# Ledger of designs, part 36: miniprotein binders against q56y42

Target 1, 350 residues: q56y42
Amino acid sequence: CSNNTSNITTFKPLKLPLFWPWQKVKMGPLSVSPMGFGTWAWGNQLLWGYQTSMDDQLQQAFELALENGINLFDTADSYGTGRLNGQSERLLGKFIKESQGLKGKQNEVVVATKFAAYPWRLTSGQFVNACRASLDRLQIDQLGIGQLHWSTASYAPLQELVLWDGLVQMYEKGLVRAVGVSNYGPQQLVKIHDYLKTRGVPLCSAQVQFSLLSMGKEQLEIKSICDELGIRLISYSPLGLGMLTGKYSSSKLPTGPRSLLFRQILPGLEPLLLALSEIAKKRGKTMPQVAINWCICKGTVPIPGIKSVRHVEDNLGALGWKLTNDEQLQLEYAAKESPKSMIQNIFQTR
Short names: E, the ipSAE of ESMFold2; O, the ipSAE of OpenDDE; V2, 0.75 times the mean of E and O plus 0.25 times the DockQ between their complexes.

## First folded at step 19 (miniprotein)

Design p5 (at its last look DockQ between E and O 0.91; V2 from the best seeds 0.88)
Fold by ESMFold2, look of step 19:
Structure p5 (fold): chain B 350 residues (1-350), chain A 98 residues (1-98)
Amino acid sequence: as target 1 above (350 residues)
Amino acid sequence: SPEEVLQKLDELFKEIQEALKEGDLLAIRELLLRLWELVYQILELAREKGNPEAIELIEQFFEIFLRLIEAFEYGDFEAFKRLLDELKELAQEIKRAL
């Protein structure tokens, strides 16, 4: 009998989506995937060792995310080091433009960027011009979300009012579909919400460090305010900058330049890491997938980093399932019994 | 006074270096905000005096400072130390330009 495999047509089963369209979540006027991806590493030579030779893999990782239903991508005008200033936005724009899967559908991608509160951005017009520069680097006509990257309240409260007016103008001019903030504490979050509301501009998102390592009193207060005011919390660093991955532990500390940070936090995390490991084993998942799924179950939209195809494949496994209430409580109890937590951004307000 | 502001700048760098030697990350976070605030005040002073050389140096300082903050948040304390040394050098040039 003939065993020429070239004559056999392989039927590939239909690839099922990791989540259905009705599982998307509201973010103001937007409908976004329950997880997004962050692009901090794109163009960052200092911390992430970015080289332009990596662009093809980054593009493949972007396409994989898109093919699996991810439509939220977070960037910032300050992402990219040295001569690569703005490179993260340029790469994202390039990948959106070149995507064959997005032909005729580019507006289905929700681009969220952040505008740094640089000390020289002193008029609302200057802040609007920062938005126009981001749109130019991205090669798109409108952002999904324009975000003020941090509050100036702690050191320049008059500048902050100017930046808030800049967000209003960005929205009124149609440069953004929605506005958000990053690194706002609970009191300042209420203040900008009320400021924008009286001007007819909905605050759609608040982006803060939120994870099983960043769920202390202040972060839970921010979450509660978001829930009450209809603001979607975007969780950055959902894996605790690598501490929730299971790669390291108190008996397996890193030896590189990040060892100081890990030595201060990891020894207190054994209950949490054990709980993550036990649930991951029970569910046939990885510890990162459990940690990200927890953020999703809390009603936040986590934005883990997009660095490689392999990391995107792993993180996508956080979708399509839910921790039970008991599993969520187990993780939260273990996190509360851990004596250490992540330190917040220097600009996060009260 | 201007002399008081510049003296505070030197003391903040010293305090940050001491906190780094102790591994006191909460102290570093607080000191970085104080340094940012102080340099913001120096920028306002340079603007009031119409000093474009100082303004350019201070703006360069803030660009590097954001990388220092990123290194702190990421936990790369080798990068943090190198960037802190760069900022100390710029601080001396800013003082000379003022």
Scores: ipSAE 0.880, ipTM 0.947, lowest interface PAE 0.7, mean pLDDT 90
Fold by OpenDDE base, look of step 19:
Structure p5 (fold): chain B 350 residues (1-350), chain A 98 residues (1-98)
Amino acid sequence: as target 1 above (350 residues)
Amino acid sequence: SPEEVLQKLDELFKEIQEALKEGDLLAIRELLLRLWELVYQILELAREKGNPEAIELIEQFFEIFLRLIEAFEYGDFEAFKRLLDELKELAQEIKRAL
């Protein structure tokens, strides 16, 4: 009697990520998560009180994001204060490299950095060298997206053409998989798109402030042009610096340095905060998750900032569901009742 | 004239300080852009003159100015005031170098 011990191969259930990111979104030649993360706080001592003792916490936050299928990380070469200039890129490069438990997912990371239009970047070659310096800080051979951080059209139109040629050269040299822009208004966005198109360079992304507090005529026009031209809108500040979180209200103003801004915008925001709260309660979600989900439903890729594991967990809850059209319209109506909106970046063009 | 540009620089700093006292954030945004444009013109003038000291000071001005913009966008008006004062001092050094 031969005892055939049947090896029951225990299929370890694939631990589905807690938050299944929806189908990857196209961004030119790239496929990105429906939400990315912004790293502006990384290395910012002045406004965020960054200290190197926070690096382990930032690493854990990055790894949790990557584990949950986030693959888009936005940074800039200007991020980090004083001696910590470029620290955001250095940290991101370190964390990508050290994420050893995430073998295979590292290769899916799309780094989107922004190159400042510094007044001393006078040649296309100098702008290409800025890209190389970012690659060195990131410890990678190729960027996902090289972005022009702002337009110089208003004050230095000759420099802008040089920077655009710099983007072309970055792409042609294979230093970037795609190119993007930030803080471009509708007219200037068309101009750079046409300039790049005639040179065989796809403009893949436009990054602007876009949220329930930043959905004015210009933002909607930028979104329309992006949809027409096949450009993906990246929405920064999707939470309106935390005004869309429900943590603050006209009756609960923040104390300290941000109190002035919040005192100007929070009064009359009650209809929007109420709509966010009602939908959040109905969906079993948080107000931030609803506000981020709205940005996704509008066909943008939001890039909320990350500072901790908890912020990553909270933001990941914006994925795996959608607002209905009626819920989106309810939020948009309540947002239009708000007497104040976010101020746009000083360099945002027409 | 270089003198007119330098006078406009002092006027813009005064107007930013007034707008900040009033809490007029839209006025501050417009004035910051005008200040950037003006200092860019000063940089072009310094380049045309071949003044390396003025160029270096103006490049430092733009680095601090980016932090001022970040403070404005974040709404940290205490940091904004400190950075504005630093830029105002540096503007006087630029004036002495030109």
Scores: ipSAE 0.867, ipTM 0.943, lowest interface PAE 0.6, mean pLDDT 92
ESMFold2 (binder alone), look of step 19: mean pLDDT 87; pTM 0.849

Design p6 (at its last look DockQ between E and O 0.89; V2 from the best seeds 0.87)
Fold by ESMFold2, look of step 19:
Structure p6 (fold): chain B 350 residues (1-350), chain A 120 residues (1-120)
Amino acid sequence: as target 1 above (350 residues)
Amino acid sequence: DPLEELEKVLQKLDELFKEIQEALKRGDLEAIRELLLRLWELVYQILELAREILEKAKEKGNPEAVKLIEELIELIERFFEIFLRLIEAFEYGDFEAFKRLLDELKELAQEIKRALEKLK
């Protein structure tokens, strides 16, 4: 739409889709949208205040993502708290089954789930059974990506070996189209790559915390290894759990239960927040859209969370354009000047 | 003696809880991260010891001991389930939930100690 908003007459471009289906990227044998969506909040009463009354809005958000060409959805068998254990997978499966736009095409959605390395998952057969339970909750016959949620190498290396065999068996039994890992550091990532390659199992993805607040030496090394070995990096927490949105700043710090995290990282982040804001204004975008676009420009596939239709609408604006090389360098320089970065998952290995 | 070793490891839990609480009071998030992994590893060791005791009791054909050890293992597995929520609260940065879950784990550690006393 065009309109006059000042004394200067302006022309606004036609509203075109921000993402076209042909913009998909390779992830092993899969073709996925350049951004996916995460479902950690689905069923999480403890941290996200989930209530079943929210399901209709979540379904509308899911449908909006589909209508705009998103086909990658990330979940986990541990998503959902208390009596809602597994609820994230159940909701995703329900939405896929009920979608009118997917009738006859349900397998075009790439479902990526994660299997927790619970201490009672001690055999490859138990791990395969976890995959079957996920398929049952999702009400689908095959996953796009079956992921090991974290490495046990730091504390239980023998368990890790049987979990790796479990991934092989999931693939050989046709339960997954490809496998992935989450929270693997550089050395363990090379090891599982070699293990799976000799067994003909496609390691399509490595999922780690990766963002303008999580791009230190180790995360960049993981990215480099992914690039070298043909593994797609999936970026979780691409907005730094809210720190990159512009909602808070050094002059507007949060209070309440999350204040310790924000007070540790957010002060001193002003150069990065200003760079994000400057580029967002110049490009007619939001700060979240710039931060997510940066992840895409690095060749990763970010998975921001789905909580509402409004959030999905905003995040879709990260697609259909690219930061220039100069803009990427500006953001990276500002990020490196920050005194702190996000704390990594406790299980991330070397 | 796995039962004696299990008692020793359970005593170390109290020390780790105190260290985590102190790190939280000073806002040392990296220390908390390191201590959480140490706590996870320690409880994993407890579970392995409990499984060894269970297998020995099954080999002896002692159904009362098997039942008590299975109850102990169920408490340890519940500890891990709550522990994952503690880790999630830490990652999300919700330190009210974190403190509540840490208190719940401390209470459960006492239940585990009481269950162990029944095995003596």
Scores: ipSAE 0.861, ipTM 0.928, lowest interface PAE 0.8, mean pLDDT 89
Fold by OpenDDE base, look of step 19:
Structure p6 (fold): chain B 350 residues (1-350), chain A 120 residues (1-120)
Amino acid sequence: as target 1 above (350 residues)
Amino acid sequence: DPLEELEKVLQKLDELFKEIQEALKRGDLEAIRELLLRLWELVYQILELAREILEKAKEKGNPEAVKLIEELIELIERFFEIFLRLIEAFEYGDFEAFKRLLDELKELAQEIKRALEKLK
C-alpha cells in the first residue's frame, strides 16, 4: 500500500485586499494609488521611540499596504536619528526586496524619496551623489520620484539653482523616473516648474502640508497652480498630527510633550471635529478615514504615516468611497471656523 | 575681514537663542517658526564665512589654520544635523524634545565660538 502523500499545495487563497483602492492617479509619468504611506517614523528614535525590534511589525504593515494596492511610499534620506540616519530608506529597500510573496507587485512600487538641502551639498554632482546613496540604501536601480526636500531660496538662492540642476541631472541619468519638490510656496513652485520645463524635465509632484487643518489661502493657491500645471499635490500630515482623529478635544487634551501645540489648536477646532464625527457616523467610517478621504476628494495624494498593521487597516478604510460635494463643503466650512491652522514648515516658501 | 564678520554673526546667534527661549516661554509658535528660519540663515552665513577663511588659509599655506577651520566646519555641519532634529521636534509639537535639542545647539554654538577664538 503505497501511501501517496498527495502534496496538497495549499493554495494560499489570494487574500483579496480588504479595501480596494479606486482608480490609480497620474503623477507625471507614474501611476500611483490614491493614497500613499509616509515612513518618517522609521528609524526615528527621538520622537517615535523607534527600536529595531519593531522592524518585523513595520514589514507586516508595509506588506499589508502593498497587498491592498498601495504602491506609493514616501521617505527621505534624512529620516532616521543619529547612527540610524537613512534607516527609513534601508528598511523600505529591505521590505521591497523581501516581499517575495508579492512577486509582480514589487515592480509596481513607486518610491518617492526626499533629498535634504544640506548646506554641504554645494554642487549638482554632490546632489546627484545623494540620489545614488539613496538608491544604494533602497537597493534599487531607479527611484520613482526624486524630491527636493525644501527650497533654499530664502537663505541660499545660488545653492537652490545648483540643487535644481542636480534634479535635472538625476532625471537625465535615469536615476529617477520623475522629480518633485516639497515645501514650495506658489511663486517658487512656478519658478522651478518653468526651470525644469525648459530642460525637458517633468515636475510631477509638490509635497506640502495639506489637511482640514492646513487649507489656508496659500495651500489653496498651491493646489490651484498644481492643477493648472499638471502637478500632483502630495499632502503630508493629512490627520494634523492626530488632531483630526477625534482622540483629543478641548475637554480631552493630550498629556505629555505635545500638549502645548494641542492646547493651542483644539479649543477652536470643535466645529470641525463635530462635522468630522457626524459625517463619519453617517458613512460608517472613522474620523481619520473621513479626513484622509477629504484630501483624496480635493485631488491630492495623502501620505499618512505607518507604524503598525492597525494604522494601515485604519487608513485603508479611507479608500473605496467618496465624500459628496456637500459633505466636502460642510467640512471646509467647519474648518474655516477654526481660528488657528497648523504651523507650516520653516522652509515653506512664498 | 571674514573673521571680524564671523564674530559679529556669532553675537547675533546668542541673541536669537534668547529670543527663541522667550518665544517658547510665551508659547508663541509663529514667532518660534520665524526665529528658527533666522537661526538657520545665520548659521548658514557662519558656514560660508568659515569656507572663505578656509580657502584663504589654503592659499597662504597655513596647515595648522586649515586643520582648525576644518574642525570648525565639522562642528557647524553637526549643528545643522541637530538643527534638523529640532525642526522635526517643532513640527511634531514635542516641545520637551525641542528644549533638549535647543540646549544641545546652544552648547554646540559655544564650542563653535571657542574654536573660532583659537583661529585668532
Scores: ipSAE 0.868, ipTM 0.935, lowest interface PAE 0.7, mean pLDDT 92
ESMFold2 (binder alone), look of step 19: mean pLDDT 85; pTM 0.817

## First folded at step 20 (miniprotein)

Design q1 (at its last look DockQ between E and O 0.90; V2 from the best seeds 0.88)
Fold by OpenDDE base, look of step 20:
Structure q1 (fold): chain B 350 residues (1-350), chain A 98 residues (1-98)
Amino acid sequence: as target 1 above (350 residues)
Amino acid sequence: SPEEVLQKIDELFKEIQEALKRGDLEAIRELLLRLWELVYQILELAREKGNPEAIELIERFFEIFLRLIEAFEYGDFEAFKRLLDELKELAQEIKRAL
């Protein structure tokens, strides 16, 4: 009796990319996924409780994003706490390098880092050296997008001009494929655009807080200027620190350190949370997916944070469909009924 | 004068603490920017004087200040309080070095 144990090779089903097809969007000379991922949590021990034991989980989350066609990853040279300063860039560089099974997709990765306007970065050369230090941490020869992390116009206007010339020099030296800014208001965004344009440097992106909790007059004006000038708006905090997820309400306030902020914003957010929930239910989507999809429909590139595979899987569900104009208007109406919005960055200019 | 700027820094720390007790997040945002501006001026003065000890302390102040801003933006007001206290202590060290 010959026991032919037929090795049933379990055909691992080709994981069809969960959300194909979606269209890439232009960001200056670059073509990026309609959503990127932010890496602020990577190396943040103080607020996120980062530990090096999480690196494997972060790598899996990165690889899953890359497998599903996400090619925009946002970081900063200031990300990572204390001895872990620059850890986000180090991890991102490691993960790009180690994603060998994805070699064809590695070359499509657009790293967008932000260079802090540190008070000791007094020369254009020092700011170019910050770019080189980011390239070294990332283990790459060229950045996708070099971003100024904030404007110094309010307190150090002379430093700002030096930092702008630093962006020009980064581009001219080929250290970056494109340049961008973060936390620029409407007026200062026009000024830097014009400054760069006269030097043959295209401003490709403006990164601001933009969500259903941050869509005030200023954010809409920035968006309008970006559309006029051919700048791509990158939307950070598209989920409003998780307030747009439906996990919390006025009747279900979070406990612990974030309770103060949430207690101020959640009361009166009920119309927006209801509209998100109703649309999510109708579309067979999650509330986060609807909130991210809204940012995409507004012509922004949202950059939700990566913390785990589960967050990547949920956020990927925001792709491959669009809210109708009526659904967008319903969300925007409900958002305008909210008595409070998110607080802006302290360096957000006019 | 440097002494007047240092006095204004001490006042801003009190105002931030009172705004925090009131839960006035917009007031905190504005006061943090003003604190950044004043400490920037102190750094310029320390550079003009050629005081390397004060420069090092002030650079460390800005590194901690960025973590304070992150705590504020993230809404972790317990981390924010701890970092604010650390910055107050460091501001006194800076004052002694100038």
Scores: ipSAE 0.873, ipTM 0.945, lowest interface PAE 0.7, mean pLDDT 92
Fold by ESMFold2, look of step 20:
Parts: sequence; C-alpha cells; structure tokens
Structure q1 (fold): chain B 350 residues (1-350), chain A 98 residues (1-98)
Amino acid sequence: as target 1 above (350 residues)
Amino acid sequence: SPEEVLQKIDELFKEIQEALKRGDLEAIRELLLRLWELVYQILELAREKGNPEAIELIERFFEIFLRLIEAFEYGDFEAFKRLLDELKELAQEIKRAL
C-alpha cells in the first residue's frame, strides 16, 4: 500500500486507469495481483544453476514482492531437479512460513501449484494424494489454485478423465479454493470447463505461453475462450525466454547453449525489438516492463520468473502505468511481422 | 508388438538427433510427443506383464524425459543432448529388462 499514490487516484480520476498491485483482479473466487511470479528456477540445478547458497537472495526477493502487493506465486510439484525434486514448493512454503509481514496471515498469499500428469497417476485418489503431497511440501492447509499441468488427451484420454475427477475431489475435499489447467488448447479447454461446471467446480485459470512472441491464432483463440467463459489466462514466459529483454539482438547473440534457439528467432524480430525500445524510451521504462505491461493490458496475469531482488525490482516497474491502445497496436503489428514465433509446449492440444 | 514399439523408439532417437542437427525445432517438438506416446505404451505393456524391474526403469525414464522437455522449452541444447544420451542408455536397459 502507498500513502501518496493511492490519494492521486481518489482526488483526480484518471482516464487511463493504472495497474496498481492493490487493484486485484478476479480469478474465479480469488483476488490476485495483476502480475504474479513464477518459481521454475527455484531448485532447478540443470537449467538455472540453483544452489542452496542462493536461498537468502530468493527469500529477500519473495519479501520484496509481498511488500509491493504481489500475492500470486506459481509453482509445480515437478519443479526442482534430481534429488531436489519438489524443492520449489518447499522453498515457497518456507518463505511464507518465515515471513514476518505474513505472520498469522499466510492465507493472503495465493499459491498456485501444478500437478504433473505422470503416467503413474492413474486414479483420482492418486491425483488427490499428489495434492496432499504438495500441501505437505508447502506446509499449508489449502492451495489457492490446483492446476493440472498438461492434458493427456492426445495419448491417454482415459487417464485425463481420471485426473479431471481428481480435480473435482480436491475441490470437494477443500484442498484447493479453485482449480485450473496449464497447456490446454482451445477444444480441450471448453471440454474441461463444461465438465467442471456441471460438477459445481470453478475453473478459474488457464495457464499457457502467451507473449508478444506467442500470440498466434491458437493462443488468441485460447484467450478468446477464456474471456467468454470467465477464465483468467495466466501468461507464462512473458519475456519470450529473454528475447524481449533487449539484452540480445541480431548483432549480439548469446554464446551459450541457447544460441541455436536465439539464432533461429531473434534476427526476424528487429521491428518488434525497435517498437519495444521506442516505447520503453518514450515511457522511461525498460523493454521487459513494456512486454509485461502488454500482457496485463490484454487481460492476462503474467508470471515472470523470480531469481533475485534486482529481478523483482525491475519487473515491478511493469506496474503503475498502462500502454495506450495505439502503443498496444504498434507492438502487435510488429510482432505479427515476425517470420518465427516461440515453440509451444509439446503437450498443448487443439 | 513390444518389439515393434521398441524399434520405433530407437528410430525416434535417431530422428530427433537428425532434426536437431538441421535446427528443425518444430520437428523435434512433434517427435518428442511421439516418443512420450510410445514409452507410455511400453509402460502399459510392462504393467500387463507384471514386470516391476521394467516399470521402475520406465518411470525413471519419464522423470528424465520431463527434464529433456524442459531443456527443449528453455532452449538449452547442451543439456538437451546430455539428457537425450541418458535416455538412450536407459532405453537399452528397459529393452533388456523386458
């Protein structure tokens, strides 16, 4: 909460409302900050170089996010590599429990986790047990959102029906306040919505890759369905895995293991990168802040990753302002000129 | 036939490696889902036969496979290659346990 900035909205109404963290958005029965944070890097030794010596920095980043009104944190039972399987949930639970600002108020944080559709999760009871295991790692009694991490429709449709029943049971048992899905395509999204609706279970969210580099026909169709059905789209990878940050360009490619991906996509992005740069300069913002703000302007809740205090400080700058309609159209036009887009999750269905 | 599925899995590893050499990321995406589907079929067969050694190896295969998928999505193709090699070795262990 800000003493002076909240008064400016009450004394002189603005024609273009600002995205303030305390101006929560609806996600089914939940109220969440207009941006959340993803915890994929927490416990990931393989891709992110996680070491336990980083935990103090991560905790400080978590506290800074809370102090600035962020209440949505997204994790998964599969986050953490090797012997650190589940470590992301353990760290989040630890930070919630140890937070002085949340003492006695831990339920004000909306924890969204995801349950992997592992091939050995074959009964609704097994899926409910996965939820209980997540609650145990998190050290909380109830999740904000329990999400099915991906659809099994393309290879195991009978398993999927069992997992859907598991989501119903999680809700009926009070283990989650609402349910969601991740990596669902348009047809499967409608199907699970109807399935849950007839059973009185709120489908509050659909989480997919959505960004200026992932706004093709299928992703826009998912967004349209979400808008029609009252489902909140959660945007993952809102920065295109770093391509929208301005750190790299066709003349400044990464030298590490990601160079193949960047060499394929980045050279075609010059119009988009210039549009981002121009708007960022005009607004006194950074290119990541513009890209994240765009996701918010589309009515989605982006969940950029959280690795450090500096990373949180930078991403918080995406809040407190709003792209004009003309700026949004400029970015979207430049994005549509790109010959390449981000590759979708392998499990995303039609 | 289990032998036919295992042979298709061996061929998919080669196709994935070839697609990576030519930089065809959409092909890799499609091949990874097909590999997941085939390994899911082998797990079902191992369950029907009551083969706990094979089941344990296949479950470990799926755990590593998720890391491979994450490496692909993140674009870390050094990690991808190492994990793909690990899965190839594990596939041979599964074949021997069946």
Scores: ipSAE 0.883, ipTM 0.949, lowest interface PAE 0.8, mean pLDDT 89
ESMFold2 (binder alone), look of step 20: mean pLDDT 86; pTM 0.836

Design q2 (at its last look DockQ between E and O 0.81; V2 from the best seeds 0.85)
Fold by OpenDDE base, look of step 20:
Structure q2 (fold): chain B 350 residues (1-350), chain A 98 residues (1-98)
Amino acid sequence: as target 1 above (350 residues)
Amino acid sequence: SPEEVLQKFDELFKEIQEALKRGDLEAIRELLLRLWELVYQILELAREKGNPEAIELIERFFEIFLRLIEAFEYGDFEAFKRLLDELKELAQEIKRAL
């Protein structure tokens, strides 16, 4: 009796993408996922406690995002602390290169980096060299989006013009597919748009703090200008540092270093947290997923931070569905009842 | 005068520490922007003098200052205090170099 041990080739079930279908959105010449991921934590030892032993976990989180069709990854040349300066770009470049099992998806990755307006970047050539240094760390020939990280208009207006010319030169040299800005207010956003337009350079993106905790008059005005000018708003901090997650409340304040900020904002946030919780329960979603989905419904591209596989899985659950107009209005009404909003970046212009 | 600029440096650090004691986050935001602008002026003075030691110290100051801003935005006021103390020490080194 010959025991033919039939090698049952365990067909690994094709992991259907957990959150299909969603539509890609335009960002100038680019087509991006309706959500991206931010990499600010990558290399941040001081505030996040980054260690190189986390790199495998970050790689798994990146690969899971890429497997699920996320193609927008936001970084900056200033990300990473001390000796780990530029570590975020180095890790992202490594992970893109090593994702060889994801054939074809690598070519769809849109890297959006931000170049710091350092006071030693005095010439457009030096700013172009910052772009080259980012390309070297990323190990790629062309960026998706080169972003000015903040405006110098308030303190060094002459430097700002040099940095704008640097963006033009990056585009003309083919070092970037598109250009963007971060921390620009309504007036300065129009100025740079017009400056770039006269030089044949399309401004594709504006990155600002935008969430249910950061939807004030200025943020709504920036959004309106972006819609008028065909600029895609990228929304950073879509979860308001975790205040929109339901993990914390006025009755359940965080302990430790962030307690001051949270004690100032969480009191009076109860209507918004309630609305998020009710909608989340009704939709079979989490509060973070609802808060991110709201940013998408407002026509922004949210960029929540990647910290682990679990955070990627949780954030991917914000895709493949939409809040109704009534659910959006309910959230926006409850957000307006909050007496305090998030603090803006110190470089956020008018 | 260079001396007046350096005096304003100590005043801004004091005002930031007082705003931090009050928990006045908007005052801190405004004071940080003023401090950033002041350090730009100090950098120009160091460049005009041709003082490479002062320039290097000021460039290091800006690198630490970006971490201070990140700590502020992240709401880590323990990290913010530590970085503010480091910037105060470095500010005294800059003053000695100019």
Scores: ipSAE 0.867, ipTM 0.942, lowest interface PAE 0.7, mean pLDDT 91
Fold by ESMFold2, look of step 20:
Structure q2 (fold): chain B 350 residues (1-350), chain A 98 residues (1-98)
Amino acid sequence: as target 1 above (350 residues)
Amino acid sequence: SPEEVLQKFDELFKEIQEALKRGDLEAIRELLLRLWELVYQILELAREKGNPEAIELIERFFEIFLRLIEAFEYGDFEAFKRLLDELKELAQEIKRAL
């Protein structure tokens, strides 16, 4: 009863394009888009000039990301400055609740938040209460990922054990679907993995600064450990806080409050910036898209920031294609020629 | 050595300011962690004495300190200088409340 089909002569590609938003990746029990978005700028008046008049644009940017298959959004209970403490979480929760595309399906968004290791969080119950406060600000019943924002091992190791138990309790109480850490170095990452494993709690994510400007020995050790232990690395600052965008170069240095940082790092980046520019031109892409695609090629999930619709439009162009192995090696070689790199978080451990 | 801890407070602010003058970002990173640890020790001292005024000031210090760290990581050294000055003033209030 089977016959040959009339469409046998149609062209068929060898395989689907790589890194499409619907090609979700595993993060423990979660299935997330190959790129997410960070919300550090939401409520940050100090560094990002946040004003409430920006909320409509932020909501439009959120909706654009969602419509294009992004389901991972990263926030923190410390995001928002001054009287706007916690505002990033409040805005994300509002946008999730108001989204027409998520009507009746708000739990399909994977919310990742981070709980600051404040010195007054001294019991596991206090740390669990931080999670409950985040859920209240977000107006959701369960987080996708609850993350310890940094290790206290270098200055308060007894506090850290309490915070680790807090992560266990968050999971056991069903407040989070998974747990993670941020700014953990290789040795401490192995230790918390072992601690959580013996308690039946999988460590599903590790979030660190990882980019073409942050791929030194320690960051590569972290990546290797994540790969060995089944932990998904989340790459923050994938664009080097603006240094990988092509807006500035050794011949076009910025003015203003960030100029000291750029003057310290940018003049050594000519080989990397040229490699990014050449590949971007060849592929019909932008330099940010190439830099973000590289992070995805390494098996990480980058979370560039959301500030505007235009930034989300550009960043979405990092999806749907893949750097060749030769292009990846070209970028990595050019990055290794840089005499300077981004400075790591002050709390990142060994 | 609670008196030694308080003396180190002033020294760390001076060292951070000197490192900033020479643009030594790695030194600033290391000094910020040492300052964080020192203020943690001062908080423990205030808790041992049962000094709620000092505890409240120190907790406010940590909230501002987190913003200082963020300014450093973002590379906004105008915000960094303003926050560092604010922390220096608060440090004097903490010393008086101890």
Scores: ipSAE 0.872, ipTM 0.939, lowest interface PAE 0.7, mean pLDDT 89
ESMFold2 (binder alone), look of step 20: mean pLDDT 85; pTM 0.824

